# VHH binders against F-box protein At4g00755, part 38

Target 1, 377 residues: F-box protein At4g00755, of Arabidopsis thaliana (Mouse-ear cress) (q8lg03)
Amino acid sequence: MDFVNNLDTDTSLSILSCLDDPSDIVRASAVSRSWRQFVVKYSLSKNLCLKLFHQLSNVDHIIETSNDRNGESSEAGSSSLMDTRLLEKEHRAFALLARGCMSSPIESCIADAIRASSTDNYPVESILNTLEKRDRIGRTPSYWSSTGQHKTTVPESLLYKLIGDLCLITEVSIHPFQAYFQRGHPIYSSHYVRFRLGHEKDNSPHYNNSQDKKGEPGKSSIESNYVWTYTSQEFSMAQENRLQSFQLPEPVLCIGGYLLVEFLGRVQTQEMDGQYYICVSHVKVEGRSLAKSFRVENVDDNGKFGLKVLSYNDPKKMEEMDAEAGQDMDAEAGQSQLRNLEQLLNLLHRHPLDVVDYVWPDESDDEYAESEDEAEP
Below, E stands for the ipSAE of ESMFold2; O stands for the ipSAE of OpenDDE; V2 stands for 0.75 times the mean of E and O plus 0.25 times the DockQ between their complexes.

## First folded at step 21 (VHH; framework vhh_7mjh_2)

Design K4 (at its last look DockQ between E and O 0.05; V2 from the best seeds 0.00; counts 0 for: pae O 12.1 > 2, placed apart)
Fold by ESMFold2, look of step 21:
Parts: structure tokens; C-alpha cells; sequence
Structure K4 (fold): chain B 377 residues (1-377), chain A 119 residues (1-119)
């Protein structure tokens, strides 16, 4: 039974709008060729991704990696109408992206430490020490230290590169440093912490137009070279020597692959100089990385970017794997999915649901991907 | 004894190509973010590009089509390939290690190597 062929378009869209899980839309496209054509024609995978992760509205085009690096691009004219090949390319990319955001394993997502707003005893007490959970590096304690400040209101920040250009971030964890070698064993934490996610600017390199080798006077490179598309609330930090975990209220899709950790409100002075410091022994960020599947290309001043697909799984096997979390889905599992979908559609046909909010496919806000003049056999 | 030493500069004709080298000692190039920066006579510094610790690169958009940054980890050496050179590319070229401290963009500089593009 192929219920889509027996229903009008508005009813089919209403039914499919009840499929909020990206896996369910992909499963619907596997029910029959007509269901797949419907999902592709109306951009349902793309629209679901946009509903779940509004940052994806900034995808300007889809780029696919070719095995043939000698291929020539032709700029020969082609039809300017919505191309079926473009819609199929978008479907493949957005379906893969939706699956990755929902089913990729949770992992540690920091690749590099980039910069601290200040560093005491540079380079010994640098941001690099925060990458590993360890007590010592050689004979010295392992931590980052800010420089000292007499005012409690001067913030500090740590900048990290994530393992991929596209990461769904769920949690950041911070371990404040306790100076066990100082009288009173003080903890050099902050009152609050805040997180920002974003990307590096295209057009703001460090030393442009500067007469000083150290850069433009009075300019922070963090302020000058990065765009933050997400900023969290302030989280209260306990003044305790333990790893403290801060779960984001909702998972956040980071495009461009940078994390800023901001420390707000200094707490503890150092006895020797009476100045306030912030010291951190470890920073950990967890989420779902899409680095094996995607790269973000050329984020422009308006936040638009190219989504480069590095690798596709077999869409048929990937869909079956998601249903069972395994490689070899049998024919019984496929038939069970068909029956479940048919039962849902039959129930909806007899008991129509209220309209579920989603982006209608007839909106004229589609963005065209880069086209290459290469025929497929 | 941390050091960067550029080489490969000199006089070159317009339209020519040139490859600059930067030999590093006292630290590992692949553990750091490294940049090329240039300064034309009487002008400010101009950032050319960066190679990240993982080996990917990022370029000044104005120079992107003209330059390529690479490295050879076995020689601990950074390279700048320049093509289709023009008179405006006449400058002193520096390699530099990016600092982990925000109030100091680069913590190590080379001495520079001078490139002159002239017929």
C-alpha cells in the first residue's frame, strides 16, 4: 500500500509534518519511489533541518567531493528553473546532516587550544594545559592562569578550535584549579562562566594595516577575528576543585568550529601580590561531530557558507542502520517499518490531526547550490 | 633557543614565481599555528595566511589566488609559494608563530627575507 499516491498534496504534507524525527522522514522516503520523490520534490529533509537548526538557513550551496580531481567545470548555460538534480543533491546532504545531528555518538569535541585573553608565566601556564585532564606536565602543575587584576570585574576568556566545522554541542565542563602549594590551598575560579560558539571572520586577519608587528594597538584578536552566533546564559560556578559540567539548555549546532569560554567575576586573590586570578586545569566540550561527513566552506560577512559533503554512507544501508543501530537490516525489519508507517497514515486518514507547523515547500526562498556540467550515466 | 629563519628572497621579474622557506628551531612547527606576514616599503604589515597545527590553511582573501602555504614536518620548515608576482608584491616577508596569548598576536618572528619584483 502506497498511501501518498492515494492522498492529495495538502493531506500528505499534513501527515508528513507529524514526522519530526529526521529518521522518520528518511524512512518515509524509503517506503516507495513515490514517497521518495515527494520528500525530494517538497524539500522535506531540508525543511526539517531548518526547523531544528535555524543556522542551516545560511547554507548557500552544496559542494560534493569528487574522486576525479582532474574534472573540468563548464559554465555552459542550463535551465534556471528548480533542477531535479539540485533537489536530489540537497535531499542527500540534508538527510545525512539530520541523521548525524541525531545519531552520531557523543564525544569530546576540542581539537586545539587557540588563545587566552591573558596568560601568566607565558608560556608555562598557557591555555594548552587545559586540554588534558592531568595533575602535572613534567614537574609543574598543569593549569592555565590569567594575569592578575585588582578589579573583580575584568573578565577572562579561553578560545578553542573544535574537531570539525560542524558540531552539535551539548555540554561544556570546566575544572577550576586549586593551588595546593599555596597557603590556604586557594581555588582560583570565577563567579560565572559563559559560552560562545561561532566562526572566524573572512576579512579580519591579525596584522592588516598595522605598523606594529604585534598587531593593531588596543585591539583584541578574539574581538576582531571571530563572529559569535550563539551565546549562552551565565552559569554559576562553584568554588570547588572538581570538574563542573554545564549542559546547554538545547544542543547548539556550531558552524565554523570555534568555542569561547568566558570567565566572569574574579573570586580569589593571590597572597603574594593581592591581585585576583582565574586558573583552570581542564576544559572539556562534548557533542556530536559531523567532521567525517561535512566541511564548512567560505563563511562570508552575512554568515552564508558552502556545505561540503566529504562522504556519503549508502543511503539505503544508512537508513536501515539507524533503525537497528547496525549494518545488516533484514527484510522483516523493512516490512515492519512499512506496516508502522501505513498504520500511522491510515489512522491520520481516518482521524485528521491539527496542522503541525512546518515550512511549506511552495515558499520561493530556496537557495541554489553550485552547479557542475557533468552528466551521470 | 627558539628561532625562525627565512630564506629564498631576492630579485625576481614580474610574472615570475618564488618559493620562500622558514626554518624553525627550538620548537615543532606542526604543534603550532604559523603565519606568513609581509611589509611593503613604507607600509603597514599585511597578513598573508596561516597554516593550522593540523595542516589546513587560511589566506588573506586579497592574496588567496596568488599564494600557497605548506610545510615539511621532517625538516621543521614552513614554505610560501608565490606565483604571478607583481611590483606590488615587493616587500619583506616574515614567518611568525602565533601566540596563545591574546595581547600578543605572534610570539616569535623571523628576521625577514626581502623580495623585490622588478624588470
Amino acid sequence: as target 1 above (377 residues)
Amino acid sequence: EVQLVESGGGLVQPGGSLRLSCAASGFTVSDNYMSWVRQAPGKGLEWIGRIYSGGSTRYNPSLKSLVTISRDNSKNTLYLQMNSLRAEDTATYYCARESWNDDEAFDIWGQGTTVTVSS
Scores: ipSAE 0.488, ipTM 0.810, lowest interface PAE 2.5, mean pLDDT 77
Fold by OpenDDE, look of step 21:
Structure K4 (fold): chain B 377 residues (1-377), chain A 119 residues (1-119)
Amino acid sequence: as target 1 above (377 residues)
Amino acid sequence: EVQLVESGGGLVQPGGSLRLSCAASGFTVSDNYMSWVRQAPGKGLEWIGRIYSGGSTRYNPSLKSLVTISRDNSKNTLYLQMNSLRAEDTATYYCARESWNDDEAFDIWGQGTTVTVSS
């Protein structure tokens, strides 16, 4: 039943506003020319995306790459035609965004480790080690370590770059490090973890005049250069040597492509110095990347930005094309290789003496010598 | 301007020796940790070794017997001596300054020099 043509506008809007999946709006726009015109005219794709991802309210304008400009002759058409073209552009962009948010594969969203709030033994105990899934590289322990603190309340943080300017983040996983080479095998976890998503501050020369805002006492120097658009709740972290998954209450669209992991409350002291440390062997971030379809441009101080559409191609088809274009994996392979190099360097900075031969305790077969208690007769 | 420039690459026969040079400008080599790294065609970056500011060296265990890193402080130049070269040593060789920042392992790279080991 074509209710768009048979019902009043308000009733039709009310009906279509019941759709909570952006893909359904896109499907609705494909029903007929009249339905498409209705969806475009009332910006239904945009409005639903804004409802789901409030961060998109900071989209100032949409930028399309020139290759799709086959038909826009620059004729100074009537103001009404310009408005229609803008609405069509918005519909295309938000329809693509909706499709990407729903259909892009769930993958690891970390591109790089940027900075730790502190590092005890750099580069051996660098944040770069958290990119490795294992707590060992060969015979060498792989973990990040904070500096020691006397107070349990001193927080730490790890800053990561995401694989795209737009990433839909669903889960963060953290593996506290167990120091198996220390007496008692202590696990250097935190009581809580918290996540922040955001973007780098626009270092445009105009804002350099606020040199004098002494950062609030206690914000690490890392926090001063970033704007956090999302802050999670505090999650309890167990003092366990395992990858612990923290699911966000809802998928969060990160704009700008930065994640901060905050560690709150120190748990474990080191026996040698009596100080509290936080150590992490691995960090994983899971979500959907829109990096193939979108770029963020000109993020201003108010968080407003240009949304650049790179391609209207199906992200899956682009993955297939990139898989066929197997040659340009050299750059990501190069970064992975640089990471491997940095890890190798970190391994090499370890004094050979600190290669504690982790004598894997031979699983000595505890031959439980069943002491045959010779029952004397 | 801060720069590293590698030289001395070329074609060498198997079993041959080669000495690479890395000339630094804009900073002092002896005040920094300097590394050599290589990248073979279609392979990842491989760390070769480092010279510390104090002049001590550390090498990749797989390459230790084949390479020697040295420097000439008067020329502000880093060297990589390679002996008994094999086809598998074919790569682009880079010198790099190690970073003191937690954010990166190396802050300055050369453009690289290519070594081809072929009969």
Scores: ipSAE 0.000, ipTM 0.288, lowest interface PAE 12.1, mean pLDDT 81
ESMFold2 (binder alone), look of step 21: mean pLDDT 85; pTM 0.848

Design K5 (at its last look DockQ between E and O 0.01; V2 from the best seeds 0.00; counts 0 for: pae O 14.5 > 2, placed apart)
Fold by OpenDDE, look of step 21:
Structure K5 (fold): chain B 377 residues (1-377), chain A 119 residues (1-119)
Amino acid sequence: as target 1 above (377 residues)
Amino acid sequence: EVQLVESGGGLVQPGGSLRLSCAASGFTVSSNYMSWVRQAPGKGLEWIGRIYSGGSTYYNPSLKSLVTISRDNSKNTLYLQMNSLRAEDTATYYCARESWGFDDAFDIWGQGTTVTVSS
C-alpha cells in the first residue's frame, strides 16, 4: 500500500519518523519515486542521523567531489530546483553516512598515539608502547608509565589519533600493566577510566582573544588544544593483568578523530619510592571508520564543519577492494622479495665473496723495549 | 627440545576433582604466558584460562568457578585444578604456550591429556 500517496503529510511523517534504523529510511526511499521524493523533501535521512548522532548537528554544509557532479548541469535553475538539488545532496550524503555507520567493518580505530599527560623514563616507557598488544617485545617489557605521584587523585591521560575524521566508536579496551619484574608483581591500574572524543582546535589566529579563560590549573596542557564533543561515564577498572573492555552505552560518532583516555584514581604504589603510578601495556579502540567515505573540513570556532563526501561507493566494497589490493601487494612484495633473494643468490653465486680475509691486524706485540737505562754507576 | 607434556587425565566421577599437570622442557614456564585449552568430543577448542609470567591468572568466565591455574617454578610445571566436574567437562585438555608472534595465539602445544567424567 502506498500510504505516502494516500495519507496526509503529517501522518506519513509520523509513520516514517518511527523508523529508528537509518537503513530503513534508505529502504523506504527505494520503494517508489513518490516515497523517495517524500524522504528527500522532508530530510528524513538527515533528521534520523541527527537524532542518533547529535554531533552531526554541527554539519554546516555537504561537500561533494566533482566526479559525482555528472548531473549538475550549471543551468541557473529556479530557486526551487536548487533547493531540491540541495535536499537530494543531503539525502545522498546522510544515506551514505547511515550505511557506513551500519555496514562498515568493526576494526581497530587507533591510527597513532599522540601524547601522554606524563611519562616515566621516556622514551622507554612511552605511550607508543600501548600500540603493542603484548606487554613485552622479546625480553623487554612494553608499557606506558605515568610519573609517580603521592596523591591518588592526580589523573593521567593518553591521547590518540583515530584512523578517520569520522569514526563510530563502540568499545575501548585497556590493559593495565603488571610489573612482573618487580617484587610482588604489582598491577598499576586506575580505579576508573573515562573516555573523551573530539577534534583539535583550529589554530586560526582568531582564537587568541579568549585570553581570559584562566584554564583551570589542573587541566593538563593536552586538553587545551582539543574540543571534546563526547565524554563517557566513569568505568570501573579492575586491578587485573588483562585487557578490559569498556563498552560505550551507545555507539558514539567521533568527529575530528581524537580520543582521550583518562585514568582516574591511582591504585598501586611502587615499593621503591612509595609513589602511585599508572601503567598500561595496551589500548584498543573498536568501531566503524568512515574515513574512506567522509572527511571533515573547516571546523570553525563554533564546532561547525563541512562534511566532505569522498565517494558514494559502498564502504564494505571499498574495504574488500583494499583487502584484495593488499593481497596483491603482498604477493608482489613477496615476489619482489623472492626476486631480490634470487638476485642476492645470483650475486652470491656470481661474485665469489672474496672472503676478504679481514686479516685482523695482528696486534703487533709492541715490544716495549725496556730501555735498560744503564745506570752508570 | 621445546616440549609440553600433559598428565593427570583419566576417569573421574561426577562431582569429583582432578589436577592436571603440564611439564615444560626447553623453556621456562614462569617467563611465558601459559594457557589451558580443552576440546570436547565433536566440539571446537575452548579456552579455559591463562597464567601470566607475573603469576596472575585470568579465566574463561564460564569456567572461573571450577578451575584454578597454578605453576611450580622449581619444577617448571603448569597445573590445572578442576573441581566439581561434570559430564560436560569430558574433553582432551591441552596446555599451550602463548605466542609472542603475530600469526598464532599459541606456538607450543602439548599432546593433551584426556579427562572423562562418567558415573
Scores: ipSAE 0.000, ipTM 0.236, lowest interface PAE 14.5, mean pLDDT 81
Fold by ESMFold2, look of step 21:
Structure K5 (fold): chain B 377 residues (1-377), chain A 119 residues (1-119)
Amino acid sequence: as target 1 above (377 residues)
Amino acid sequence: EVQLVESGGGLVQPGGSLRLSCAASGFTVSSNYMSWVRQAPGKGLEWIGRIYSGGSTYYNPSLKSLVTISRDNSKNTLYLQMNSLRAEDTATYYCARESWGFDDAFDIWGQGTTVTVSS
């Protein structure tokens, strides 16, 4: 005999609304057919997700691969049967989403480095280097550098694409770069860092390649092409050569898959030109990816979108299967190896007659790392 | 030296498919941002899509359902798969390496390969 049939709706909702764990909603829906019908009828899975992540308020509809085959749609034949099918579809999708947000493994969530607000000596000192954990590969330094500025107040930013359309982000880590090859071994940190998560307004920039090439670094704002649904507080950065981790106050669901890292307040000048720089050797983003379970589709003009369910398999089981099968190689290691090759190719291009020292670094040969200061009045 | 060479163009029937290739020399495609761009006769350039160093792809929304960009890192080659071709897809197709890091600009691009869609 179901207990929920003997309580009024407000009392049952009060009891079930205290559930913060998606496993408890799944357990409640498994108690009996009446309890499951109650969880579905009152959208308890959807409401849990909205309570946890307000970004989901923009989900307009759920798309399932198994239920939306040719000749069927959620719009057809508005009736109590279609309403029940809609509520069932929402329940399945949001229960999966809540479970994935709690049970998917923590992993590195950066898929690509997209662009920086400025880059000195492009492409050698580009944002791509921030995906490498080490600050050097052999004798070749690995870091991103801003351009120089005379003002300390000019900010910089780095834009990354995440591994999926839905990622629950918990922590961002930044490793400032120490220029071990410059006199004094300066560290080019910023005073503060801030994080934004969001989605692209569009992905179709207008190129004017043959008649309007730009020979100078652009100053276009990265922020104008993106909608940021989350902006963190400013975190203080230390002028220290270490990976500095910034835990978000609460996990943030990023829909659309973009992260902006903003660096605020320049600290360190370069001796040769007296200008302030910001340099970063590594950026790491950790969270739980829902990329195997969900995709974002059908974005409309109001920012509403469809949430497509790719698989209802247990996210934990899917990650175990991928790791066991070896189908999901470590992307960070793969990108590091490719960047090593690119750095070598650049060295070969610049120094075709003296490649051996660059290919086979030797710690006893430190002449490449030392800086020489000119004594000029 | 640094070069991009497109190939695979030609005459194709409406509704057909075609895969274009872009062989790169002098640099590694997977360590760069690469794009496909096309130009119909008498018209301006139209950006088709981009592939980033990590393999993420992004497309012109009007073309997204018709094209796929991929690459083969062992051959240092970029590909453009086009399906359901129509007469308006007649154009010269270029691959390009993005440059300067700040705007949508290209520092290296090839001579192009011409695709003609007609009965």
Scores: ipSAE 0.068, ipTM 0.585, lowest interface PAE 6.3, mean pLDDT 75
ESMFold2 (binder alone), look of step 21: mean pLDDT 85; pTM 0.851

Design K6 (at its last look DockQ between E and O 0.01; V2 from the best seeds 0.00; counts 0 for: pae E 17.5 > 2, placed apart)
Fold by OpenDDE, look of step 21:
Structure K6 (fold): chain B 377 residues (1-377), chain A 118 residues (1-118)
Amino acid sequence: as target 1 above (377 residues)
Amino acid sequence: EVQLVESGGGLVQPGGSLRLSCAASGFTVSDNYMSWVRQAPGKGLEWIGRIYSGGSTRYNPSLKSLVTISRDNSKNTLYLQMNSLRAEDTATYYCARESWGYDAFDIWGQGTTVTVSS
């Protein structure tokens, strides 16, 4: 039954606006030409995406790569045709975004550790250690440590770069570090953790007009260079030596690809100095990356940005292709190693006696003979 | 052989106290994370608390005031002191070794039953 053709526009909008899944809108657009036209005309995909992810309200414009422009003949069509093309472009972009948000695999979203608010023994106790899942690398403890504080209220933070400019974050996991090499094996957790998602401030000279809001003296210098578009509630952290998972109340679309982990309330003192520390062995961020499909461009001072569509290919298919390509490389590398091993075995079987002493070329001490040029008198 | 053996269960009156023991063999209690868990009749498993290898303890907030976990390293034995017992504390009590890195227990005792009744 073609409801769109049989119902008035308002009723049709009311019905289709009840769709809570962007994929359903996309499916609706596939029902018929009239339904597609209706979905496109009223920007239903965009509107639903904006409802689900309020951060998308800062999308100023859509940028498509030239390869997908096969259909835009440059003819200066009527203003009405341009409007229709723009609406079609928006529909495609937001439909892809919706698909990515729903179907992209859940994966680790940390690309890199950027900065800690403090570090006790740098570089040994660096934020980089939080990228390691283990609390030990060989015999060496692997953890980040804050500096010591006498006050429990001094917060700490860890800043991470995400794998994409657009990431749908669902969960953050933190492993408080237990100092097994210290008496009593203290666990240096915090009372609470909080998460912020956002982007770097564009160092465009136009940001100079933000007046000297004397940053509250306790805001770490890290916060000054970033705009946080999402701040979570405070989650209680257990003083336990385990990976603790903090589920966000809802999936949050990070625009700009930065995560700040804030540690609130120090719990554990070090016996030697009586100061409170926070130590973390591992941080994990889970979500869906849109990095293969989207980029963020030209973030202005108001947080408005261009949404660049890199490809309209199914992100899942791209990942499957990359995984297959990776398996083929590993299989080729493995076969090459096996062939090399077989060759080595065959060499060992053929000539038991020719232990080719792989004479490691002695690093010839290039004795730079300083030719004492005897300056003749 | 790696084994945990609980003891000290029995009948206790409401308001009474009881100390459970868990003797370990085949591994060192002080080198491991050890937990007490209980299961009331017809209910699921309830975590009571943990002692870390370092000797620090963590408790279920609902039970923290009523229980104390300790160990004797010389005896390789884990203890659960329970005070002010109620009928609701009637359960089979288990000691378990925690597997680090796995939110799992790899070794369990057979359990000891505590019945709180007038």
Scores: ipSAE 0.000, ipTM 0.238, lowest interface PAE 13.3, mean pLDDT 82
Fold by ESMFold2, look of step 21:
Structure K6 (fold): chain B 377 residues (1-377), chain A 118 residues (1-118)
Amino acid sequence: as target 1 above (377 residues)
Amino acid sequence: EVQLVESGGGLVQPGGSLRLSCAASGFTVSDNYMSWVRQAPGKGLEWIGRIYSGGSTRYNPSLKSLVTISRDNSKNTLYLQMNSLRAEDTATYYCARESWGYDAFDIWGQGTTVTVSS
């Protein structure tokens, strides 16, 4: 069924341009040599990816990790062979990207907690606590807390690194923290949340002969070091002790692998000092990760970068092979236990003697109750 | 004046091991989250791992079997142990202090170069 050979170029382009599903272009390239040559010659895989995800316009070149020595050596002697080799390399990379964006499984995409705009009682109430779905570790509360503010308009933010340089993000979920150890059990959420996705500006302070680009410490800002290629709408957040999910209007391709969560509008004061706080026990990000297939490299001053292909294996097949390697237990459950243990060991290793001095959540609640009941005579 | 100075790089045969050091001055390593980062020639930055103020560690999943981060609080020095090195691990290795504010990393060393070659 090779009808491309029997049609003129404009008619074939019209038919293939009606394909809205990247998988149909991949299927077309497998039908015959003529179909594959046509898809490659007219860059149909690349152009469809650019149509779906404008962030890919910043890809300057494709980098392959496999030994392609034979093909690379042969292109030096002919201009038409050089063009064909370039187009074929682009086709392979963008076809893989399109497949991954459509068929990779939905999974959790946070790899690391980087920083918060403020942190009360660091490191105990740090952003690291938001990585796990719980509000306590043993008897110790587990949440991030901002510093206190007298105004409701001071925002806060949490910065995360995603599991790979290319992730298609669909949903962000946030669990506000309820202070079960305080009288009234207040919830320290915000009125709204907003999400930004993007990449880091600076690759290295020593990437040039001058170090002038890294500003003085007193002039540094988060805006100076990150480029946000996507900013969501403001989502209303409920003052409720539950995981709240915020579906993005459409999936967003994050290139460079950073997420900023912004909290807008403080709601709840702490009784003891009258200041507004924002506290969060968990942040989760879900999407389709291309981390096993791609990496972003060599970001230049114009925001252009190389797209490095790590593997042309089916991302779903690779995840199955990884699961088989760890077959005896639930790998996600094991990883969550390791993070919980790491947090507890971090506390114990930092101040082993201070652990006995630490206020447990139930003791804090008893303190408030004692204060209320001590009105004697 | 705050500084980070890396050392211990050099030429290593494939399969070999190296330990890198990062001496800090002007601040206390154990009061901060500290990271190792590397950059291969012509490539972007790759995060290797972090040591928390309490001494626990977290690693880039792609590298976790090859690296170990540690520190010596009495010497205010951070270490990166690397094992089973491959040509792909040829890079400049940096230590960096994580920023708790507006920058991801606010203090960088000049880096130490590791070359893995037969």
Scores: ipSAE 0.000, ipTM 0.146, lowest interface PAE 17.5, mean pLDDT 72
ESMFold2 (binder alone), look of step 21: mean pLDDT 86; pTM 0.867

